# VHH binders against Methionine aminopeptidase (map): the designs that were tried, part 10

Target 1, 301 residues: Methionine aminopeptidase (map), of Saccharolobus solfataricus (p95963)
Amino acid sequence: MTEDELNKLLLAGKIAAKARDEVSLDVKASAKVLDICEEVESIIIENKAFPSFPCNISINSEAAHYSPTINDEKRIPEGAVVKLDLGAHIDGFISDTAITISLDSRYQRLLDASKTALEAAITNFKAGLSIGEIGRVIEKVIRAQGYKPIRNLGGHLIRRYELHAGVFIPNVYERGLGVIQSDSVYAIEPFATDGGGEVVEGKSITIYSLKNPNIKGLSSRENELIDFIYTRFNYLPFSERWLKEFSTNVDELRNNIKNLVKKGALRGYPILIEIKKGVVSQFEHTVIVKGDSIIVSTKSL

## First folded at step 1 (VHH)

Design d04 (framework vhh_gocatamig_d2)
Fold by ESMFold2-Fast, scan of step 1:
Structure d04 (fold): chain B 301 residues (1-301), chain A 121 residues (1-121)
Amino acid sequence: as target 1 above (301 residues)
Amino acid sequence: EVQLVESGGGLVQPGGSLTLSCAASGFTFDYYALAWYRQAPGKKRELVAGITSGGSTVYMDSVKGRFTISRDNAKNSVYLQMNSLRAEDTAVYYCAADLYEGSWYDEYDYWGQGTLVTVSS
C-alpha cells in the first residue's frame, strides 16, 4: 500500500468514527431509525467521503442488515439494545465500524463481552498469525463473560471497492482460514449473545448490491436503473433511499428492485436474526496491518 | 436448525455392552469437539469421554479401557462404545458439541436430549 492509499484509509476511518461517535448520542427511545441513519450518512458526505454501505441499525435480536427504507417510520423501542454499523470510503478505500448502545442497564455485561473481545482481538492481531487464532481469542473472552459468540458472523478482509474481499475473520476457532497478511486491511467484529450463538435469515431485505449488470431481457427502465446503480455505487451495497433521484415512485422502484434480485442482476442481503431470538451485541473496528504496525483506523479521537 | 440426537440406550446386564450414537445436523460438524456426559440420580453431570476436531480423545478414569469414543465426519456422527458395563454406569447419557476445541467443561454450545442407560441384572 502507497502513502496516498494509507492516508485515504486513515481519513475514511476518522470520518466513520466521527459519524459513529456523534450520532450514537442520538440513539434514544422513540428516535426514528431513518433520522439516525440519514444523520450518519449526511456527516460522511459533509466530510467529503461517501458511505461504503448503508447505515445499519439492528435492534435486540437483529444482528445485521437492517437499513431504514424510504419513509421508514420505525422507532427505537424502550429498553432497546441497538447496533449502529456504518462505514465510509474515499475513492474506494473503505472503513467499517460498529458500536452497541443499550437503553437497558441489564445488558451492560453483554455489551462488555463483545467490546472486550474486540480489544483482545486487536491486541493479538499480527501478520503471520493464523486467522483461526483470532477467533479462538474472541470466543474465549465472550464465553468467560457468560455469553456465546455468534459463530456464523465475523470480520472480513477489505480491498478497494470490495467490502468483503474473500477472507473471513471468525468469532470462534476455525481451521483453514489462512494467516493474517501484512499490507492488508481487515474488519474485526465480535458478536455476543444470550441466545443460541447463530443467526438465521429473516424475511426483510433492505440492502442490495450489483451482482451481474449484463442480464439479458431487461426493460429499458431496468437497464437504466442498473446503469444508475453502477455509476453511483459500483459493486458496494446500497439502499433504496439512495435511488430517490432515479424515481420518486416508490412502488415502481421497489418492483424494479424485486425483479432485478429475482433475475440475478442484484444481490439482496436479508436481515440476520439470532436463532433463539437472543439479544445481540457487536463492536467493530477496521485495522490496517503494515509491517509490524497495527493501526486502528476507526478508533475514537 | 441445530440438532444433536442420541440413540442406543437401554437395559443391559452387568458385563454387557452398548453402543451410543449421536447424530448431528445444522452446524459445521468437522470444526466441533464432541463429548459424552452422564448424570446419575442425585449426582452432578460428569464428563465421560471427549473427542476433538483432530481426533484426540479424553476419558474419565473409571471408564478408561472399557469405553471408546469415535467420530465419523462423513456421517456427522459421534459414537461411544461401552464394554464391561457396571451398575455404577447407570445414568442418562448426553451428547454435547463445542466449537472451543479442547474445552471439557460442561458449558457446551449444543446439548442433546439424553438417552437412558440402565445396567441391572
Scores: ipSAE 0.000, ipTM 0.103, lowest interface PAE 19.7, mean pLDDT 87

Design d05 (framework vhh_7ubx_2)
Fold by ESMFold2-Fast, scan of step 1:
Structure d05 (fold): chain B 301 residues (1-301), chain A 120 residues (1-120)
Amino acid sequence: as target 1 above (301 residues)
Amino acid sequence: QVQLVESGGGLVQPGGSLRLSCAASGFTFSDYAMTWVRQAPGKGPEWIATISSGGETMRDDSTKGRFTISRDNAKNTLYLQMTSLKPEDTALYYCAKEDWGYDYLEFDYRGPGTQVTVSS
């Protein structure tokens, strides 16, 4: 990667870490999830970056993919275990990070399980290592603490304007995933649970991305929306909340989004829920691999 | 070659029962979560139930009191027991295997499906 590209990756990481660390202090019972995520996204924009995906707030057995909707009234419950997952980009150079906040002291060990698994994964992360061995490290640490890793969630390779670039970093040992490459960027994101250790898709979808901008047979308005999405977000995930400039008519936006998903122009990301409704914890950092060195771009400042 | 073959569908009266089967081959069945999905006329696919490699189940709220997912790893077979069937359960039912290639559960293999029609 060029020095300019590295500098953008580092700055995106710093901005995401700042937003994460500052806004995590506002995760309290009765807080509106909309207010929390709008604050995250505002900090990112004020620091001259853009969100790489919508702020996620996933509660208790929800593992991922809840972002607040327009006029969302959802509030943080008493005793909640909350995953705050966010990222920034500068010209498509992406950071991705997450922290779990527990409002219930009984879940501290569950949080420690995924947090220490992330630390162990980073310590062992190096070019030339089998990706499946990172999964082995994560699984060993989580299971040693009496919890299960979530086997069908994990980290991912990141490329410019590609949040998920086709390489999976597992939370359990798996074969055939390749080796960690130098001059590459990865998200490492252990998930731990007191449940069954797998997620399933729920019915709710609050996050979307462009899948195919060249679908034929679209209405004029649908084509305008596709052009707006591509111009503003490229192929990165987005929220309906970010489409206010396109239309202030919520029903119009939602109908157009639904139709574009149905026609295959947009991908929807269903909320992911632990299969036994177990409580889920998650911690995540973005790591840059340079030769035999690892830079954690999203570490606390 | 991964293959999934559904069977057990048919015409049934409201309130009736059916047991669907999905025969799996071409992969180590016991290592994967398996899912039943349905597609009603004029609608997209809807998730019904998932069973983990370890046998833990998650069901859609609209069917979980009436439908039961199970598996027999020795026979490489997935089952869906359906009771108290309603006209709105009319759909093509198919099974799916999860894929770990991404940061979440994806269903990359689906069978041809088995038709369930609930009508008098």
Scores: ipSAE 0.014, ipTM 0.328, lowest interface PAE 7.6, mean pLDDT 88

Design d06 (framework vhh_8h5u_2)
Fold by ESMFold2-Fast, scan of step 1:
Structure d06 (fold): chain B 301 residues (1-301), chain A 123 residues (1-123)
Amino acid sequence: as target 1 above (301 residues)
Amino acid sequence: EVQVVESGGGLVQPGGSLRLSCAASGFTFDESSYAMGWYRQAPGNQHERVAIITSGGSTNYPDSVKGRFTISRDNAKNTGYLQMNSLKSEDTAVYYCAAYEDFGSYWSDYDYWGQGTQVTVSS
C-alpha cells in the first residue's frame, strides 16, 4: 500500500462516516427508505466519491441486502430497528460502514451487544493474529449480553474494486480462516440477534453486481447494458436506480437485469433474513492494517 | 441447478497421498464471487474447514493441514482439487466439497454441499 492509496482509503472512510452520521438522524417512523438512501448517496457524490455499493436499509429481522428500488414506497415502521449500511470509494479504494438505529427503547441492549463487540474486535485486531480469534472475541461479547451472534454473516477483506475479496471475518470462532495481514483493509461487522443466530435468503433481490462480462449469446442491448455497468461500477454492487442513464423504461431495465442474472452475467444479492425472524443489530467499521498500526477509516470525527 | 460432486477418496497408508476432485455444474469457477472449499467430518466431530480457494486463487488452510494439503482449481474444466500429502490417521474423515456463491460478508456452509467422499488412513 502506497501513501496515495492510504490517503484515498482514509478519505473514502471519512466521506462514508459523514454520510452515515448525518443521515442516521433522519431515520424515523414513516420516513421513506428511498429518501434516506438517496440522501446517503448524494452526500457521497457531492464530496467527490462514489458509493462503493448501494445504501442498504434493513429493518427488524432483515439483516442485509435491501436497497430501495426505483420509485420505492417502503416506509420505516413505528418502533423499527434499522440497519443503515453504506460505503464510498475513490478510484476503487473502498470504505464500508454500518450503524443500527432503534426507534424502540426495548432494543437498546441488542444494539449495545453488536456495538461493543465491534469495539472489542477492533481493540484485538492486529497483523499475525488468527482471524478466528476475532470471531471468538465477537461471540463472547454478544453472548455475554444475552444475544446470539449471526454465525453466517461477518466481515471481509477489501481490495481495490473488490468489496468482498475472499477472506471472511467471522462473528463466531472458526478454524482455517488464516491470519490478519499487514497492508490490508478489512470490514469488521458484528451482527447480534434475539433469534436463532443464522440468516436465510429471502425472495427479494434489489442489489446486483457484474459476475461475468464475457457471456456469449447476448443480444446487442444486453451487451450494451453490460458495458454500461462495467464502465460505471466495475465489479462493485449496484442498484437499478443507478441505471437511469441507460434507460428510463423501468420494465425494460428490470427484464434485462432478470435475463442477465439468469444467464450468469450478473449476480443478484437476495435479502438476508434472520432464520427465526429475530430482530438484528449490526455495527461496522473499515480497518486499515499498516505494520503495527490499526486505523479505523470510518470512525466519527 | 448448482451441483458439486466429489471423487478420489479411498484407503491409504500413513504417509501416503490422495488427490480429491470436485466437479461443479450450474456455475463457473472464473466468476469473481465464487469460492470453493473442502470440509471434513469424522465420527463424533463437527465439520471443519480444510481448505478454501477464491476465484482469484487466494488460499487458506488450518494449521492441522498447512504444508501437507494444497487446494487448486482448473477453471477451464470447472473442477477444484485437494492434493493431500503425508496423510495421518487423524485425516480419516468424509471430505465434502462446498461452493460459496457470496464469499465475504455472507458465507453459507450449506450453499452447495457435495455428497462426500470417504478418506481412510490406516496402517
Scores: ipSAE 0.016, ipTM 0.400, lowest interface PAE 6.3, mean pLDDT 87

Design d07 (framework vhh_7d4b_2)
Fold by ESMFold2-Fast, scan of step 1:
Structure d07 (fold): chain B 301 residues (1-301), chain A 120 residues (1-120)
Amino acid sequence: as target 1 above (301 residues)
Amino acid sequence: QVQLVESGGGVVQPGRSLRLSCAASGFTFSEYDMGWYRQAPGKQRELVASISWSGGSTNYADSVKGRFTISRDNSKNTMYLQMNSLKPEDTAVYYCATEYGLDYSEFDYWGQGTQVTVSS
C-alpha cells in the first residue's frame, strides 16, 4: 500500500475509535437505539469521513445486523448486554470496530472472554501465520473462561470499498484458510456466548448493500434509486435512514427496497441470533499488516 | 439443498494447463464468496484461491500466484480455476467451497472434489 492509502486507513480507524468510545458512554437503559446510532454516524461525518456500514446495535442474544430504522422507537432494556458495531471510510479505505457494553455486572466475565481473545489474536497476528491458528488462539481463550466462541462468525479481509473481501478469520480452529498476508487489512472480531456457539438468521432485515446494479426490467424510479445508492455508498452496506434525500415517503422507499432485494439488485442482511438465545459479547479491531508491523487502526488513544 | 459439484480434473504432464469448474445449486450463488481448496496426499487441506461474490476481488496462495486464475459466472452459478504451468507439487484433490456464510449449518463448505495429477 502507498503512504496516502495507509494514512487514510489510519485516519478512518481513529475516527471510528473516537465515535465508538464517545458514544459507548450513552449506552444506557431506556436510551433510543436510533439516537445512539445517529450520534455515531454524525461524529464520523463531522470528522470528514463516511460510515463504512450502518451503526449496529445488537442486544443480548442478537449478535449482529440490527441497525435502527427510520423513526425507530426501540429502546435499550434494563440489564442489557449491547454490542455497538461501527466503521468509517475515507475514499473507500475502511475501518471496522466493535465494543460490548453490559448494563448487568453478571456478564462481566462474558465480556472479558471476547475482549481478551481479541487481545490474544492481535498479539499472535503476523504475516505468514496460518489463519486457522488465529481461530485456535481465540477459541482457547474464550473456552478457558467457560464460554463458547461463535463458530460461524468471524473476522474478514478488508479491501477498498469492500467490507468483506473473501477471506474469513475464524473464532475456532479451521484448516485450509490460507495465511495472513503482508500489505493487507483485516478485521478480527471474536464473539463469545453462554449459549450454543452459533448464530441463525432472524426475520428482520435493516441493512442492505448493492449487489447488482445492472438488473434488467427495472422501473425508472428503481433505476434512480440504484444510481443514488451506487454514487453515495458504492457496494458498502447502507441503511434506509441514509436514503432520505432520495425520498421522504417511507412507504415508497421501503417498497422499492423490498422489490430490489426480490429482483436481486440489493442484498439484505438478516439479523443474526444465537441459536439457543444465549447472551453474546463481541470486541473487534481493524488491523493493518505491513511487513513485520501490526498496526491496530481502531485502538483507543 | 446446497450442492457443489467439481469437474475438469485429470492427468497432465508438467507445464500443461487444466481448467476446473464448480457448479453450484441450492443457494443464491451470487451472494457468497467462493474458494478453491486442495489436499495433497499426507497433507492438510489448503486454500488455493478465493473470489468475492461480485468477482471484484481475488486472493491466491503464494504457491500458485501468477499461474492460477480464479473466476466466476454468476449467471451460470459456476466458479472456475484456470491452472497454467502445472507442477508435480500441484497434484491434489481440488475442492470448491463457500468461503463463509451467515449460517454454516445450512451450507456445505466442500464439494466432493476433483483429482488433479501432474506427472511425466
Scores: ipSAE 0.000, ipTM 0.197, lowest interface PAE 14.8, mean pLDDT 88

Design d08 (framework vhh_7ocj_1)
Fold by ESMFold2-Fast, scan of step 1:
Structure d08 (fold): chain B 301 residues (1-301), chain A 121 residues (1-121)
Amino acid sequence: as target 1 above (301 residues)
Amino acid sequence: QVQLVESGGGLVQAGGSLRLSCAASGFTFDDYAMGWYRQAPGKQRELVAAITSGGSTRYGDFVKGRFTISRGNAKNTVYLQMNSLSVEDTAVYYCAAGFEYDLWGSTYDYWGQGTQVTVSS
């Protein structure tokens, strides 16, 4: 990667860390999830970046994929365990980070399990190491704390305008995943739970991405929406909240989105829920591998 | 053996000031984020202030403009300067140390025993 590319990755990481660290202090009982995510996204934009995906705010047994909807009235419950997951990009050079905040002291050890697993994973992260060995490290740390890692969630390779670029970083030992490459960017994201250690798809979808812009038989308005999406978001995930410049009619917008998902033009991302409805904790950093150097781009400033 | 030892708490009148100190030992202080938390009876523990190894700070909304966190790496000590104290600031104050990347609320690796701050009207 060039120096210019590295500088954009580092800046995207700093901006995401700033938004994460400032807004996490506003995660309190009765706070609106919409206000929290709008604050995250506004900080990113004010710093001349764009969100790399919609701010996720997942509560208790929700592990991932809840982003607030237009005029969302959802509030954080008393005693909630909240995953705040966000990222920034500059010209498609992506950062991705997450923190868990607990409003209930009973879950402190659950948070420490995924947090210390992230620390251990980063400490062991190096070019040439088997990716499965990172999963082994994460699993060992989480299980030693008396919790289960979520086995069907994990980190991922990141490329320009590709949030998930086809390499999986597991939270458990797994063979055949390849080796960590130099000159590469990875998200490392341990998940721990007091439940069963697996997620299932829920029915709610609040996050979308472009899948195929060349579907035949679309209306003129549907084609205009696809062009709007591609121009502003490329293939990165987006929220209906970011389509306000295209349409202010929420019902028509939602119907168009549902139809484009059914026709295969858009991908929807269902919310992910722990299989036994156990509480989930998550921590995540973006790591840049450059020769023998491991750079945590999303570390606190 | 990791130790965090708080000092400087006590009784103070509303509008007064206190300076808390936390002396750290048993780990590489310069590599850790440091924080102050407080807990009043019947309330959850909340972040007061945090400072990274690099010196960047963050504060709870209820203390912004009144409290200042700082660190002295040569002395392995973190400080909390508390100005314009109110009765609502009455709590046990805890020093915490965490992973270099962590300013993250409830996720600190090491905690002190706590020091009582009581603000009278």
Scores: ipSAE 0.005, ipTM 0.280, lowest interface PAE 12.0, mean pLDDT 89

Design d09 (framework vhh_gocatamig_d2)
Fold by ESMFold2-Fast, scan of step 1:
Parts: sequence; structure tokens; C-alpha cells
Structure d09 (fold): chain B 301 residues (1-301), chain A 121 residues (1-121)
Amino acid sequence: as target 1 above (301 residues)
Amino acid sequence: EVQLVESGGGLVQPGGSLTLSCAASGSIFSIYDLAWYRQAPGKKRELVAGITEGGSTVYMDSVKGRFTISRDNAKNSVYLQMNSLRAEDTAVYYCAAWDEYGYSLPDYDYWGQGTLVTVSS
């Protein structure tokens, strides 16, 4: 990577960490999830970056893929375990980070399990190491604390304008995943649970990305929406909340999005829920591998 | 459901080229991230190249500049163009498909049967 590219990755990481650390203090019972995620996204934008994906705010057994909708009235319950997952990009150079906040002290050990697993994974992270070995480290740390890792969730290779770039970093030992590459960027994201250790898809979809901008048979308005999406978000995930400049008619936006998913122009990301409704914790950092150096771009100051 | 079938393997001289093809059956091929892995005798499977649904590519360091991965969703196919082949590239090559939602190999993924590439005189 060039020095300019590295500087953009580092700045994106710093901005995401700032938003994460500041907004996590506002995660309280009765707070609106919409207000929390709009605050995250506003901090990112006022620092001259863009969200790399919509702020995810996942509660209790929800592991991932809930971002607030337009006029969302959902509130954080008493005693909730809340995953705040966010990222920033500068010219497509991406950061991705997450923290879990518990409003119930009885879950502190569950939080420590995924947090300690992230720390152990980063300590062992180096070019040439088997990716499956990182999964082994994560699994051992989480299981040693009496919890299960979520086996079908994990980290990922990040490339410019591509959040998930075709390499999976598991939370359990797996063979055949390749080796960690130098001059590369990865998200490492352990998930721990007191449930079954697997997620299933729910029915709700609140996050989308462009899948095929060249699909045939679309109306003029549908093509205008695709052009709007591609111009502003590229192939990065987006929220309906970010389409207000295209249309203020919520029902029409939602109908257009549903039709474009059905026609294969957009991808929808279903909410992911622990299979036994167990409580889920998650911590995540973006890691830059540069020669023998491991740089955690999303580290707190 | 996706079923993967590789072809294009064979014997080639050092410095030669081969194109591997992987054909998929099933209406959901276009939503999958795709990869080529290889396994040499006595070694574990390793990622050679990957291509996402959006067309971004990743390569193992030893093949960068020599191999090119591509996909054709209209033909339900993924390809690996291999140039400047070396003896060390001798392996069984596998096509794989996985979901970007974070489903991991091997439990949630589809693998082909493999195709042998031998680089020798």
C-alpha cells in the first residue's frame, strides 16, 4: 500500500474509534436506537469521512444487521446487552469496529470473553500465519470462559470500497482458509454467546448493498435510484435513512428497495439472531498488516 | 443449492499457461463469493485467488501478477487464468463458493471435486 492509502486507513480508523467511544456513553435504557446511530453517523460525517456501512445496534440475542429505519421508534430495554457496530471510510479506505455495552452487570463475563478473544487474536496476528489458527485462538479463549463462540460469524478481509473482500476470519478452528497476507487489511470480530453458538436469519432486513447495477427491465425511476446508490455508496452497505435526498416518500422508497432486491439489483442483509436466543457479545477492530507490523487502526487513544 | 464442477486441469511445461473453469448449477450463483483453492501432496488447502459478488479480487502473494480470477454470472462460471506456471503450482485446484454474511468454510460452503494441475517437463 502507498503512504497516502495507509494515511486514509489510519484516519478512517481514528474517526470510527472516536464515534464508537463517544456514542457508547449514550447507550442507556430508554434511549432511541435511531438517535444513537444518527449520532454515530453524524460524528463520522462531521470529521470528513463517510460511514462504511450503517451503524448496527443489536440487542441481546440479535448478533448483527439491525440498523435503525426511518422514524424508528425502537428503544433500548432495561438490562440490555447492546452491540454497537460501525465504520468509516475515506475515499473507500475502510474501518470497521464494534463494542458491546451491558446495562446488566451479570453479563460482564460474557463481554470479557469476546473482548479477551479479540485481544488474543490481535496478539497472534501476523503475515504467513494460517487464518484458521486465529479461529483456534478465539475459540479457546471464549470456551475457557464458559461460553460458545458463534461459529458462523467472523471477521473478514477488507479492500477499497469492499467491506467483505472474499476472505473469512473464523471464530472457531477451520482448515483451508489460507494465510494472513502482508499489505492487507482485516476485521477481527469475535462473537460470544450463552446460547447455541450459531446465528439464523430473521425476517427483518434494514441494510442493503448494490449487487448488480446493470440489471435489465428496470423502470426509469428504478434506474435513477440505482445510479444514486452507486454514486454515493458504491458497493458498500447502506440504509434507507441515507436515501432522503432521492425521495422523501418512505412508502415509495421501501417499495422500490423491495422490488430491486427481488429483481437482483440489490442485496438485503437479514438480521442475524442467536439460534437459541442466547445473549451475544461482540468486540471488533480493524487491523492493518504491513510487513512485520500489525497496526490496529480502530484502537482507542 | 449450488453444485460446482471444475475443468481445465492438465499437464503443462514450466512457463506455460492454463485456464481453469468452474461451472455452477443453481439460480443463486451470482450472490456467492467465489474462490480457487489448491492442495499439493502433504500440504493443507490454501487460498489461491478469490472474487466477490461485486467483482473485487484477492490473490495469494506467490501468484500475484501471474494468475487472474474472473467470473461470468451469465454463464454461472468462475475462471482462473494461470500464466508463467512454476513447478510449485502443481496441485489439485478446487473451486469454492461462500456467503459474505460470514458463513465459514467448510460447513456453509460448496466445494467442487478438484482438478489436477501438473507443472513438469
Scores: ipSAE 0.000, ipTM 0.155, lowest interface PAE 16.6, mean pLDDT 87

Design d10 (framework vhh_ozoralizumab_d1)
Fold by ESMFold2-Fast, scan of step 1:
Structure d10 (fold): chain B 301 residues (1-301), chain A 123 residues (1-123)
Amino acid sequence: as target 1 above (301 residues)
Amino acid sequence: EVQLVESGGGLVQPGGSLRLSCAASGFTFSSYAMYWVRQAPGKGLEWVSEISGSGGSTKYPDSVKGRFTISRDNAKNTLYLQMNSLRPEDTAVYYCAKDYDEWFGSSYGMDVRGQGTLVTVSS
């Protein structure tokens, strides 16, 4: 990567870390998830970046993929274990980070499991190492704490305007995943649970991305929406909340989104729930591999 | 029911060439990165090549870089691996594999591979 590209990656990481660390202090019982995520996204935009995906707030057995909807009234329950997952980009150079906040001190060990696994993974992360060995490290640390890693979730290679660029960083040992490459960017994201160690799809879909902009037989209005989405978000995930500039009619937006998903123009991301309804913890950093060194772009200052 | 069917393997002498094919069904082929992986006798799986859903980016490990070329035909739901300058150490069962479903913040899914196609490089 160029020096300019590296600078954009570092700045995107710094902005995401700032939003994460400031807004995590507002995660408390009865707080609206909408207020929390709008604050995250506001901080990112105020610092001259854009969200790389909608702020996720996942509670208890929800592992991922809940972003607040327009006029969302959902509130954080008492004693909740909350995953706050967010990212920023500058000209498509992406950061991705997450922390877990527990409102119930009895889950501190569960949080420590995924947090310590992330620290161990970063310590071992280097060009030339088998990707499966990172999964081995994560699994060992989480199981040593008495929890299960979530085996079908993990980190990923990041490329410009491509949040998931086709390489999986597992939370358990797997072979055949290749080696960590120099001059590359990865998200590392251990998930730990007191449940079964696997997620399944729920029914709620609140996050979308452009899948195929060239579907035939769309109306002119549907093509205008696709053009709007591509121009604003490229292929990155987006929320219906970010389409207010295209239409203020919520029913119209939701019907158009539903139809475009059905026609294959958009992808919907169902909420992910632990298979046995176990509580889930997650921590995540973005790591830049540059020659013989690594840089954690999303670390706290 | 994701299905991947590999073909094109066979016996070839050192320095020769083979082209492998993988016919994919049961998913939207153009939406997923695809991989070739191989397993030599008595050894574990080794990643061989990667191609993005659009075909716009490819990656290779040093062991095959410059000799192997991955490509795809999204209209035909088919993945290819062109193997040139084959060496005895390339002898393996070759599998195509579908990437995990791309869910942001995570990569949910299963490691899916076909039955494989045997490539034997010997004189």
Scores: ipSAE 0.000, ipTM 0.215, lowest interface PAE 11.3, mean pLDDT 88

